# Ledger of designs, part 1: VHH binders against Rho GTPase-activating protein conundrum (conu)

All scores and structures are predictions.

Target 1, 207 residues: Rho GTPase-activating protein conundrum (conu), of Drosophila melanogaster (Fruit fly) (q8t0g4r359to565)
Amino acid sequence: VSINALIRRDQQVTGTDSSLVPLFLEKLIGELLRRGSREEGLLRIGGHKQKTELLYNELESTFYQNPDNLDNLFRTATVHELSSLLKRWLRELPQPLLTNELIQLFYQCHTLPSIDQMNALSILCHLLPPENRNTLRSLLSFFNIIINLKDINKMNVHNVATIMAPSMFPPRYIHPSDNNSIAEQVRMAAQCCRLTNILILRGEKLF
Positions, changes and structure headers below are counted from each chain's first letter, unless a header gives other numbers; antibody chains aren't numbered by Kabat.
F, E and O stand for the ipSAE by ESMFold2-Fast, ESMFold2 and OpenDDE, each averaged over both directions (binder to target, target to binder). V2 = 0.75 x the mean of E and O + 0.25 x the DockQ between their complexes.
[cut] marks letters that were taken out.
The coordinates of atoms that the task and the answers printed are left out; those that the model quotes come from them. Centres of patches stay.

## First folded at step 4 (VHH; framework vhh_8h63_2)

Design f01 (from b07w with A33D)
Fold by ESMFold2-Fast, scan of step 4:
Structure f01 (fold): chain B 207 residues (1-207), chain A 119 residues (1-119)
Amino acid sequence: as target 1 above (207 residues)
Amino acid sequence: ELQLVESGGGLVQAGGSLTVSCAASGSIFSIYDMGWSRQAPGKERELVAGITSGGSTYYADTVKGRFTISRDNAKNTLYLQMNSLKPEDTAMYYCARDEYSWGYDFDYWGQGTQVTVSG
């Protein structure tokens, strides 16, 4: 389900139109921070695949009936299963978080000199629809909290960027100009990691 | 598509050492996060060690200080060096990769290699 559809459903359930971030994500990030911020390998260590699948299916079948069930559902899962759920949710969005319209422009920022790159990324963040912009902002804040605890959880910015890059820049949406398929895969992956790293490091400064 | 083939398992005495290897073929190995999982008879599969494309490592508490994961991107090979082996380490060991080359949400598994620790 899209970010817009989730927010519309949240508005219908809560009776308000003030939410610009899916309730699902807000609750998931909150649970990950409460239980997992000091867990070694958070986001890197995968959860039990079958349990993550069951968790995702339970969300699809029951969440729309009662969003209070999210808290109970999340408590039954390990922090690693919740991390896997976050990555899966981002990858399975009907369009990427950075949107169909802007994701290629975000990627192309890799060609720019440092100062121009920062300015371009900030402009692109401001051009995102409010739902996507606030969702991105929440994710970057979450990543920075994890990184601030790197001495305990062993997750530095490069670790988080590498792990999250395919969820932020799903390869199917990137159109590289270079036609060398093997070398292009390596360069594209490296550039997506670098861009994700920059987004995390700049964080609030982009918004 | 990436193919994974494990080798190096066998019978070893408690306190001994063994190295298992995973040979990768097909797609580009160097961009994938890789890991080793094991499954003992009657138990759930357990992730014991992981290594990212950038070289960061993870170890389960049960093996930390005894096992070392490493990779050789030039040879497209993943290694798990196992020291001070215990009977509890007896399991089928599986090489795994993350489908999207990042994180430990492992979707692809090799055939496995059996490690038996006696004594």
Scores: ipSAE 0.000, ipTM 0.213, lowest interface PAE 13.7, mean pLDDT 78

Design f02 (from b07w with A33E)
Fold by ESMFold2-Fast, scan of step 4:
Structure f02 (fold): chain B 207 residues (1-207), chain A 119 residues (1-119)
Amino acid sequence: as target 1 above (207 residues)
Amino acid sequence: ELQLVESGGGLVQAGGSLTVSCAASGSIFSIYEMGWSRQAPGKERELVAGITSGGSTYYADTVKGRFTISRDNAKNTLYLQMNSLKPEDTAMYYCARDEYSWGYDFDYWGQGTQVTVSG
């Protein structure tokens, strides 16, 4: 289910049109911050793979808009399983968070000099549909809260960027051909990590 | 197709040291997050150490300060240097790779190498 569809369903169920991000994501981020912001290796340490698979399948087959169902589902999972769920949800979106229209432009910012790169990334963030823009903004805010607690959780901006890059820039949208050379795949991955790092560091300044 | 082969396990006296190794073949080693997990009889498997493609490391509290994880990308080999070994470190040690770089959310495992610490 797309980000737009989730937000529209949330609005229909609640009878309001003030939703900034999907309810599912608000609940997941809140739970991760409440239970996991001080956990060493948050986002880096993976949860039990089988349990994460079951959580994702339950979300896909169940109504995303029921807060009690979300609370019950998240309560049974470790913070590391919830971290894995977040990464999986982002990668499995029908359209990437950065959108089909803009993801290649975000990626190509790696070719720009530093000042132009910052300006281009900000412009691209403003060009995102409101649902994607608000969702990205919430995620970057979440990452910065984790990084601010790095003395406790041991997660600096480089750590977060490296582990989140495949979810921000899923490989299938960056190099759609599996025939790309190994050297090309390594370079593309490195650039996606660098761009994710920049997005996190700029954070609120992008919007 | 990825194959992970652990080696270097054995019997060691408490307070001693041992290095276990993991040789990776059939895939590109340098871009993946790698780790070491262990499982003692009757206990659940636990992650003891992890290392990112960039070399950042993680250690479980039970081994922090005693174990050192490292990688040699030119040799496609992962290492775990174990110092100040204790009887409670006795376990089968497994090398693991995270194909999707989900931060040690491991999807491929080796056959394991047995480490026994006598006291």
Scores: ipSAE 0.000, ipTM 0.196, lowest interface PAE 14.4, mean pLDDT 79

Design f03 (from b07w with I28T A33D)
Fold by ESMFold2-Fast, scan of step 4:
Structure f03 (fold): chain B 207 residues (1-207), chain A 119 residues (1-119)
Amino acid sequence: as target 1 above (207 residues)
Amino acid sequence: ELQLVESGGGLVQAGGSLTVSCAASGSTFSIYDMGWSRQAPGKERELVAGITSGGSTYYADTVKGRFTISRDNAKNTLYLQMNSLKPEDTAMYYCARDEYSWGYDFDYWGQGTQVTVSG
């Protein structure tokens, strides 16, 4: 289920069309900030794999039938399981957050000098569909709130970028052939980390 | 959850060799990609070597041909054999597990072991 389809379903269930960010993401980010903003290693520490799988499956089965029950579902999970759920949800989107059309252009920004890179990233953010653009903006805001508390949670910009890069630039869209050497994959992953770092640091200035 | 404990660091002269080891606690070691990263004071953390659960290896250009990563799944231990050491190799070396198989910066780190190369 695409981000646009999720937002349309949210609007049908809630009777409002004011939000351009999936309700699921708004509630998940809110819960992560409420319970996890001061947790050391937030986003870095993985949750129980089997329990995260069950949460994801329950989300797919029940959220669209009764979104109000998300609060109960989230209360049963640890903050690390909710972090794993966020990363999984982003990676399992049928189209990446940065879209099939633009993700390679975002990636190629790694070849540009700093000022041209920032200008290109800003242009690409404005070319994103409104739903993807607002979802990205919401995520970058969330990351910056965590980083503002780095003295407590020990998560600086580089830490967050490293952990979140595979969710922002899922490997299947960046490494389109499984024949890429391990060295090439690591090099590409490092560039995705650097780009994610820039997106977080520039944040609001990109929009 | 795996706990990682590095050992084997120390002082060695340029041109020498040293092996650092990482002991993992837990029964799931064999299914994870593992790696070694290093960080010198004032520098960003660098992934120097990685090994997948299937045994494929990666090496940073700075260490390629000199370092060898290996794993012993029966002992839940990861190794980094470092040959032809240079003063530039001086750093804190960290063992890491890649829970999501990203093959670069890993999400679980040990406390590190210091390697100092004198010249």
Scores: ipSAE 0.000, ipTM 0.128, lowest interface PAE 15.2, mean pLDDT 77

Design f04 (from b07w with I31D)
Fold by ESMFold2-Fast, scan of step 4:
Structure f04 (fold): chain B 207 residues (1-207), chain A 119 residues (1-119)
Amino acid sequence: as target 1 above (207 residues)
Amino acid sequence: ELQLVESGGGLVQAGGSLTVSCAASGSIFSDYAMGWSRQAPGKERELVAGITSGGSTYYADTVKGRFTISRDNAKNTLYLQMNSLKPEDTAMYYCARDEYSWGYDFDYWGQGTQVTVSG
């Protein structure tokens, strides 16, 4: 389900038109911050894969019910299962968060000198649809809160960027060929990590 | 369901050797590219070695010629043989699986194994 479709479902269920961020993401980030911001290895440590699968399936089955059901489902999961759920949700989006139209341009910013890179990233963020832009802003704010607590949770910006890069720049949209050498895959992964790092550190200045 | 469990870390003096291993369970190991990443205190996480399902290997420049990655598909085990260890190799070493055909799927990182090299 797309970000726009989720927001429209949220408007139907809650009877409000004010939010441009999926309610699912707002509640998930809130739960991760409340329970997990000080947990060592947050976002890095994997939850039980089978439990994460069951949680994802339950969301698909009951999402249109009372919004309180979402809070109840999240309370049954560990913070590591909720982290895995966030990464899975981003990867399973029918269109990447950075959109089909712009994701290649975001990626190509790795070729630019630093001042031009910042200007290009800012322009691309402004060109995102409001739903995608606000969703991205919320995620980057979440990541900044995590890295600000790095002395406790042991997650600095490089750790978060490395872990989240595949969800921000899903492989099928950057390099859709399965025939890439491992060296080329590593190079692309490094560039996506650098760009994710920049988006996190500069997030507020880009919007 | 996939689990990755690293072992074999420890304390070794400079110039020594260690082999770390990663036991995989719950999924088909032989179909996936696998790798080793490390993180030292105060440093960025670094991919040090990777191996494809077909056996092609990659090494970071910092370890090329000293480290050897290998896999045993019958035992669902990944190995990293580390020779000529330097104090700079001191780090937590993590096993990773590439579920999505590029980079590494960090959802399937293990708990890590500590390698300490005294100088």
Scores: ipSAE 0.000, ipTM 0.271, lowest interface PAE 12.6, mean pLDDT 78

Design f05 (from b07w with I31E A33D)
Fold by ESMFold2-Fast, scan of step 4:
Structure f05 (fold): chain B 207 residues (1-207), chain A 119 residues (1-119)
Amino acid sequence: as target 1 above (207 residues)
Amino acid sequence: ELQLVESGGGLVQAGGSLTVSCAASGSIFSEYDMGWSRQAPGKERELVAGITSGGSTYYADTVKGRFTISRDNAKNTLYLQMNSLKPEDTAMYYCARDEYSWGYDFDYWGQGTQVTVSG
């Protein structure tokens, strides 16, 4: 389900038109911060795969029947399973967070000198639909809160960028790509990590 | 979805050899580019070897000439033959596929196979 569809459903269920970020994401980030912001290896350490699969399927099949089920869904999950759920949700979006239209342009910013790169990334962030822009802004804020606690959780900006890059830049959307070349995959992955790092560091300055 | 399980790690003396294996479930293994990544304590994860669906190989400079990557499409298995092992090769070794860049769609933290080289 797309970000727009989730927000529209949230509005129908809650009776409010004020939300610009999916309720699911707001609640997930809130739980990760409340329970996991000081947890060593947050986002990096994986959760139990079978439990994460069950959480994802439960979310898809029951959340819109009763939004209060999110609290029940999260209660038995570890922070690492919730981290895996976040990464999976981003990868499984019908359209990447950075959108089909702009993701290749975000990627191409890797070719630019630093000052031009920052300006281009800021412009691309402003060109995102409001729902995608606000969702991205919320995620970058979340990542910066985690990084601010790096002395406790052991997650610096490089760690977060490396782990989150495939969810921010799912490889299937980056073109042209030779899917039979390991060397090209390595170069692309490295560039996506660098760009994710820049997005996190610049954060609020991009919007 | 393709699932990957690493095995074959252990303790080995410097100069020794070890083979690690990656078993894949699913009938489409032959279509994927596959690789081996490793992470040593206190260091970043690095790609050490890759093999395309067509059989072309890549090796990091640190392992070139010592490691050999291979695949058995009939058994859905990926191998890394490690020769002339050095203490610097001590790391957790992870199997990867092309779909989500380097196995990030798999939970590698809690999987993998540990290789320890003493010497």
Scores: ipSAE 0.000, ipTM 0.128, lowest interface PAE 16.7, mean pLDDT 77

Design f09 (from b07w with I28D)
Fold by ESMFold2-Fast, scan of step 4:
Structure f09 (fold): chain B 207 residues (1-207), chain A 119 residues (1-119)
Amino acid sequence: as target 1 above (207 residues)
Amino acid sequence: ELQLVESGGGLVQAGGSLTVSCAASGSDFSIYAMGWSRQAPGKERELVAGITSGGSTYYADTVKGRFTISRDNAKNTLYLQMNSLKPEDTAMYYCARDEYSWGYDFDYWGQGTQVTVSG
């Protein structure tokens, strides 16, 4: 389901209209920070593949309707399984976080000189729908908390950007054609990693 | 979930040839891009070869012209044919699936198969 549908459903279940970030993401980030912020290789180390698949399927089946179920599911999972769940959830969104309308413009920022690139990225962030903008802002904040603890968790900005880039810029939206060569895909991946790095470093300044 | 099991590694003399295989089970093999990575003692992991679902291939400069990646979708098996082996090819070889990354930073790894090339 879309980010808007999740937020709408969250509001129906919780009886509140105040949040512009999916409850699922808020709770997942909270668990990752509480249990995993000091864990070496957070986000990089993969969780048990079968367990992550079961978690994702259970969440999809409930459409994030029961917040108490999230707490129970997260309690049984390792931090690495929760990290894999976050990456998968972003990848499987019906529309990418950066939206169908803007993702190519975000990507094309790689062609711009540094000053223009930062300005363009900020403008694109402001053009995002409020739900997508606030969800992105939450994620960038989360990444910066992890990076601030890099001496313990060994995850610097480059590590986080490299691991998260495919979730921020899913391949199907950057090069939707199967005709793209492997060499072109590798170059695109490098550019998306650099853009993700910049988004993280700019963080709050983008909004 | 796609499960990957590598086999075919062993001890081989410099200039020799060896084929390593990766048997896939679980989910559909044919729809995934697949690759071979290696890690030598004291070195970083290196992607040596990749193949898309459509059969397009990639090779690292270190192995280009010597290694050949191929897939048999009917048998759910990935192969790496290694020719003109050098001592520097000594490494643990890992089979990987590319479902979530275009940069060959694959999410799913096999347990590996050791290849040792003696001089």
Scores: ipSAE 0.000, ipTM 0.266, lowest interface PAE 10.0, mean pLDDT 78

Design f10 (from b07w with I28E A33D)
Fold by ESMFold2-Fast, scan of step 4:
Structure f10 (fold): chain B 207 residues (1-207), chain A 119 residues (1-119)
Amino acid sequence: as target 1 above (207 residues)
Amino acid sequence: ELQLVESGGGLVQAGGSLTVSCAASGSEFSIYDMGWSRQAPGKERELVAGITSGGSTYYADTVKGRFTISRDNAKNTLYLQMNSLKPEDTAMYYCARDEYSWGYDFDYWGQGTQVTVSG
């Protein structure tokens, strides 16, 4: 289910149309911050893989419609399972958060000198559909809250960027089905990590 | 823009400590994210440590727990404190500025400062 479809579904269920961020994400981020912001290794430590798969499937089939169902689903999960759910949800979106149209342009920003790179990233963020832009802004804010507590949770900006890069720049959109060498894949992963790092650090200045 | 001058390298025995420094010229040092990259002969450059304008830090797994990056915005200076040095740390160390200079490739570097660890 797309970000736009989720927001529309949320508006129909809740009767409110003021938010352009999926209720699922708002609830998940809130839960992760309440229970996990001070948890060592948040986002890094994996949850039980089988249970995370079941949670994702339940989310897809039933729980998107009802806030009470979301709260119950999240209550049954550990902080690490919720972290895995977030990463999976981003990777399994029908199109990437950065969109099919713009993700290659975001990626190509790695070739630009720093001043041009910041300007290009800012322009690309403003070109995102409002739903994607506000969802991205919400995620970057969430990451910065975690990083601000790094003395407790041991998660600095690079840790978060490294872990989240495959969810922000899913590999299938960066090098789709081509026979890239291992060295090329390593370079591409490093560039995606660096761009994710930049988006987190400069998030406020980009929007 | 910024000009960066590295210093403080030298010969040190395995298990020893060394601090390298980077003096920046220009009024804009405090707004840049800064880092240290290194390159040994015949090897790729690697980012070993980074620090944001806000003070958040990054360390490569190879140096985590041994190296400490810090900055003094009043003095326009970046530091890398290296403890428990290993022969594998032998490299030319380069001061890097802003996001474009982070990671595998960087577009702005000076002479660097040579660190040699004997064992």
Scores: ipSAE 0.000, ipTM 0.115, lowest interface PAE 16.9, mean pLDDT 77

Design f11 (from b07w with I31T A33D)
Fold by ESMFold2-Fast, scan of step 4:
Formats: C-alpha cells, structure tokens, sequence
Structure f11 (fold): chain B 207 residues (1-207), chain A 119 residues (1-119)
C-alpha cells in the first residue's frame, strides 16, 4: 500500500486532513520509542521472521481498519519484530520513500564535495512530495532519538545508518542490473550507508 | 516535569452524561498533544480521544459522536465530555501527553479516574 493511500485511509478513519504522515508509521515509531528506545541493539537485532511476515500481511490485508487495531497488533509483537516490520514496510513500498523520480539524484549526491552535498540533499528533500518529505522527516527524527540514547541502547549513528540504508536506498532502485560485480555492490552499499548517515546527522536542518 | 491528575469519574446510569477532567502542572501544558485512554476490566488499554496543541481532534470509532475532547490552556486542563454512556464505557480513564508529538501515541499517563456505567 502506498504512502498516499495510507494517508487517505487515515483521513477517512480519523476525520482529519492535517496529517501528511501515515498513522501506521506514527503509531509504530511511538511504540518503538516507548518500549524500545533503551533496548540494546534496537533496529540491529532482527525479529522472528515468521511473526514479522504475519504482522506485515495482517496490515496489508486489513488496510488499517482503525488505530485501535494497530495498537492491538503492535502489543503482540516484540520491539525487534516491530523494528523488522518498519524495515520491511519501507522496502516493500510500491515506490521508494525517496521516490522513483529523486532516488537516483539522492544517491548521486555521494559524488559531491561536502558543502554542495548538504545543499543538494536539502534541495532534494524539499522537492519530495509532502507525504514523502514528512514521512522522511519523521523517520530521521526517530533515528536521532535512538542515537541520543546510544549510551544505553548501544546504537550510534553509524550503526543506525548501516542497518537502515537498504530500507532508505533499496538496492533494486540503485543498481537494478543483475550484472553488477560484488565489488560494485559493496561500493554502492557503502555510499548508501554514508548518505543515510548524513541524512540522519543533518536531520531537521534538511527541512 | 509534567504532573497529570484525573478527576470527575463516578457512577452514572446508562444514557447519562459525565465529564472527566485532567489538571496539568509543572510544565507548559499548551505545547503538548494530549489524549484520553481507557482500560476496561479484562480488556486492553484503548485510546479513545486525542487533541493536538493546535486543536485538531481524533476519536475512536467506539466513542465517535458521543464523546468530545477539549482543552483549556489558560486553566491547564484537559476535558472529556461523555454523552449517551453505555455499560461498555465502564473503565478506568487515563489522561496522557504525547511526549514526542507524533500523533496520538502516548507514553505518559496520570493515575486514572474510574467511570462506572450501570443499567
């Protein structure tokens, strides 16, 4: 289900048109912060694969009947299963969070000198559709809260960036060719990790 | 530091009305998104209503059209006006703030106030 479809569904259920972030994501992030912000290895430790699959399928099949349904579903899951759900949801979006139109431009920012790179990333964030921009903003805020608690949860910016990079820059959108060498894939992965790191560090300043 | 104290609960007959209140102290109430959750005996806690610092509201389907959430920033008080009460509304009602202001998912609660609906 697309970000726009989720927001339209949320507006129908809640009767509000002010939110440009899916309620699913707001509730998932809230639950992760409430239960998991101090959990060692948050986002790094994987959830039970089968349980995460069931959660994802339930969300897709019910198309978010109401917020209480989300709260009840999340209550049955561990924080690690919820972390896996977040990563899977981002990877399985019909269009990547950074959009089909802009994801290659975000990626190519790795070729720019530092000052130009920061300016380009900020411009690209402003060019995102409002739904994608606000969703990205929310995620970067979440990552920064986790990193601010690194003395407890042991997750620094490099850890979060490395774990989340494949969800922010899914490989199929960066190098769709199956002919890419292992060395090329490693280089591309490293570039995506660095860009994710910069997005997290800049955070609110990008918007 | 924010302190929340709920009040106004009690026994009410089915079809009746009741207002519960939440008095806030110790911090700037007007900047917080606030909400009401309830927990009935043997049930999971349910978010029934939310209100943002800007005044936007949310209601669970179970209470929509019957309950009204409001705030008075001058009095640092949050209200839940409950009309057409049903036995199914019997629960402990909790006032909460959204520490992270990310849309009706709350991680701070007061002590609660009991609402019992007989019929």
Amino acid sequence: as target 1 above (207 residues)
Amino acid sequence: ELQLVESGGGLVQAGGSLTVSCAASGSIFSTYDMGWSRQAPGKERELVAGITSGGSTYYADTVKGRFTISRDNAKNTLYLQMNSLKPEDTAMYYCARDEYSWGYDFDYWGQGTQVTVSG
Scores: ipSAE 0.000, ipTM 0.102, lowest interface PAE 18.2, mean pLDDT 78

Design f13 (from b07w with I28T S56Y)
Fold by ESMFold2-Fast, scan of step 4:
Structure f13 (fold): chain B 207 residues (1-207), chain A 119 residues (1-119)
Amino acid sequence: as target 1 above (207 residues)
Amino acid sequence: ELQLVESGGGLVQAGGSLTVSCAASGSTFSIYAMGWSRQAPGKERELVAGITSGGYTYYADTVKGRFTISRDNAKNTLYLQMNSLKPEDTAMYYCARDEYSWGYDFDYWGQGTQVTVSG
């Protein structure tokens, strides 16, 4: 289910104009911060795969019928399972968070000199649909809160960027070059990690 | 939907060799990064080897120089050749697919095949 579809459903269920961020994500980030912000290896340590799959399936079948019970569902999971759920949700979106239209342009920013790169990334963030832009802003804020606690949780910006880059820049959407070599695939992965790092570090300044 | 079935596990003496295989069905195997993870009783699951769609390989320090990962896209099969086996290599070995990432954050797992190394 797309970000827009989730937000529209949230608005229908609540009967008010909700924030432009999916309620699911808002509650998931809140739970991760409450229970996991000081947890060593947050986002890095994998949750139990089978438990994460059960949680995701429960979400798909239950949340859209009764979103009020989402808090109860999250309480049964470890913070590592909730982290895995976040990464899975981002990767399974019908289109990437950065959108089909703009993701290649975000990627191409890796070729730009520093000052032009910052300006280009800011422009691309403003060109995102409001739902995608606000969802991205919420995620970057979440990552920065984790990084600000790195002395406790041991997660610096490089750790978070490396772990989250595949969810921010899913490889199937990136066209790295015509040679399609292993060296090019490795280079692409490194570039996406660097771009994710920049997005996190700049955070609020991009919006 | 992709199915992964591991085979080839068994009992082997220390210093011996064993090859485990993973047969994939239900989707296009060749486009995915694939890997092998293992889990010994009471321990966390450890990624031991990975291979991208183009053939780039990763090995955990614990197995580097002893294990070789390879793939046969025509047969939709992933292999792990294990040489110079040690008792500490004893574990359930799982085949995994990385559908959406290149970071070896695997998101689809098989049922496993047991490897036991006697000392």
Scores: ipSAE 0.000, ipTM 0.088, lowest interface PAE 21.1, mean pLDDT 78

Design f15 (from b07w with I28T T52Y)
Fold by ESMFold2-Fast, scan of step 4:
Structure f15 (fold): chain B 207 residues (1-207), chain A 119 residues (1-119)
Amino acid sequence: as target 1 above (207 residues)
Amino acid sequence: ELQLVESGGGLVQAGGSLTVSCAASGSTFSIYAMGWSRQAPGKERELVAGIYSGGSTYYADTVKGRFTISRDNAKNTLYLQMNSLKPEDTAMYYCARDEYSWGYDFDYWGQGTQVTVSG
């Protein structure tokens, strides 16, 4: 389900036209912060695969029919299963968060010198549709809260960037050619991690 | 520690407009959900409007279409723009935060700011 479709459903349920971020994402992030901000290895430690799958399916099947049930549903999951749910949701979007139109431009920023890279990333963030831009902004804020507690949760910016890079830059959008060697795939993955790291570090300054 | 201070209340004529503000000080993160509640004499406190970190909003049916909630994360300030005010909007207005998300009770802070609508 696309970000725009989710926001439309949220508008129908809440009766407001000003929703710019999916409500389930805001509730998921809030639950992760409430239960998981101080948990060692948050986002890194994997959750039970079957339970994560069930949560994802339940979100699509029941949330908009009974949105108050979402909090009860999240209580049945560990913080690690909720982390896996977040990563899965981002990867399963029909269009990547950074959009089909701009994701290659975000990726190509890896070729730029530091100051130009930061300026280009900021420009690309402003070019994102408002729904994608505000969803990205919320995620980067969430990542920075986790990193601010790194002495407790043991997750620094490099750890978060490495874990989240495949969800921010899903490989299918970065490797358009099936002819990429293993060495090229590793190099591309490293560049995506570096770019995700920069997005997190710049945070609010990008918007 | 996060501290919230409400301001901007006053006396206004029915049909008029007023903006109340909430200034946050201390440590805060843009991820927090924020809201406005009100309490009239002899009534329970009610949530009037809420806004998530990403901009999603909620309005009570009594104010929907008349009130607009907004936030300025750079200034750590929450606003409630109130239009087409009615005598029944007379109440003490309180700024609230939800540290984690909607689904938990908002924390209500300070003395509030009094809004009185003459009719």
Scores: ipSAE 0.000, ipTM 0.191, lowest interface PAE 17.6, mean pLDDT 77

Design f16 (from b07w with S53D G54S)
Fold by ESMFold2-Fast, scan of step 4:
Structure f16 (fold): chain B 207 residues (1-207), chain A 119 residues (1-119)
Amino acid sequence: as target 1 above (207 residues)
Amino acid sequence: ELQLVESGGGLVQAGGSLTVSCAASGSIFSIYAMGWSRQAPGKERELVAGITDSGSTYYADTVKGRFTISRDNAKNTLYLQMNSLKPEDTAMYYCARDEYSWGYDFDYWGQGTQVTVSG
């Protein structure tokens, strides 16, 4: 289910039209911050694969029909399983958060000199549909809250960027090559990590 | 759940060779990209070698030409053959598995095996 479809359903169910971020994401981020913001290794420590799969399937089977049931779904999960759920939800979106239209342009910013890179990333953020832009802005805010507590949770900006980059730039959407070797995959991964790091550091300044 | 157990570390003289191994259990090994990372005291963890499910390999510039990564899917075992060892190679060596992306989101790490290279 797309970000726009989730927001439309949320507005119909709650009768509220002021938020352009999926209620699922707001609830998930809220739960992660409430239970996990001071947890050492937050976002880095993986949740149990089968439990994460069950959570994701439960979420899909309900089709987000009753957002109040998300509280029950989250209650039995560990903070690490909820972190894995966030990463998986981003990767499994019908189109990437950065959109089919713009993700290659975001990626190509790695070729630009520093000043031009910052300007280009800001322009691309403004070109995102409002739903995607607000969802990205919310995620970057969440990451910065985690990083601000790095003395406790041990997660600096590089740690967060490395972990979250595959969810921000899912490999299948970066320019595919028939000759993609492991060396090319590692290089692309490093560039995506660097770009994710920059997005986090710039944060609110991008919008 | 997946369990990774490293072995084969030890003390070796500079210029010597050593092979470290990683035995995987509890999950299907053959479908994952695997890697070796190392961490020396006071330094960040560094990815030194990686191998995909198809057998394609990567090496960090610091070890390229000296280290060889390989896998035995029948035995669920990952290997790192280290040749021409230098004191700078002294570190705890960790076996890692990447579920969703190669060399990027390692979601399982073993306890490590210590490699010490003397003068």
Scores: ipSAE 0.000, ipTM 0.126, lowest interface PAE 15.8, mean pLDDT 77

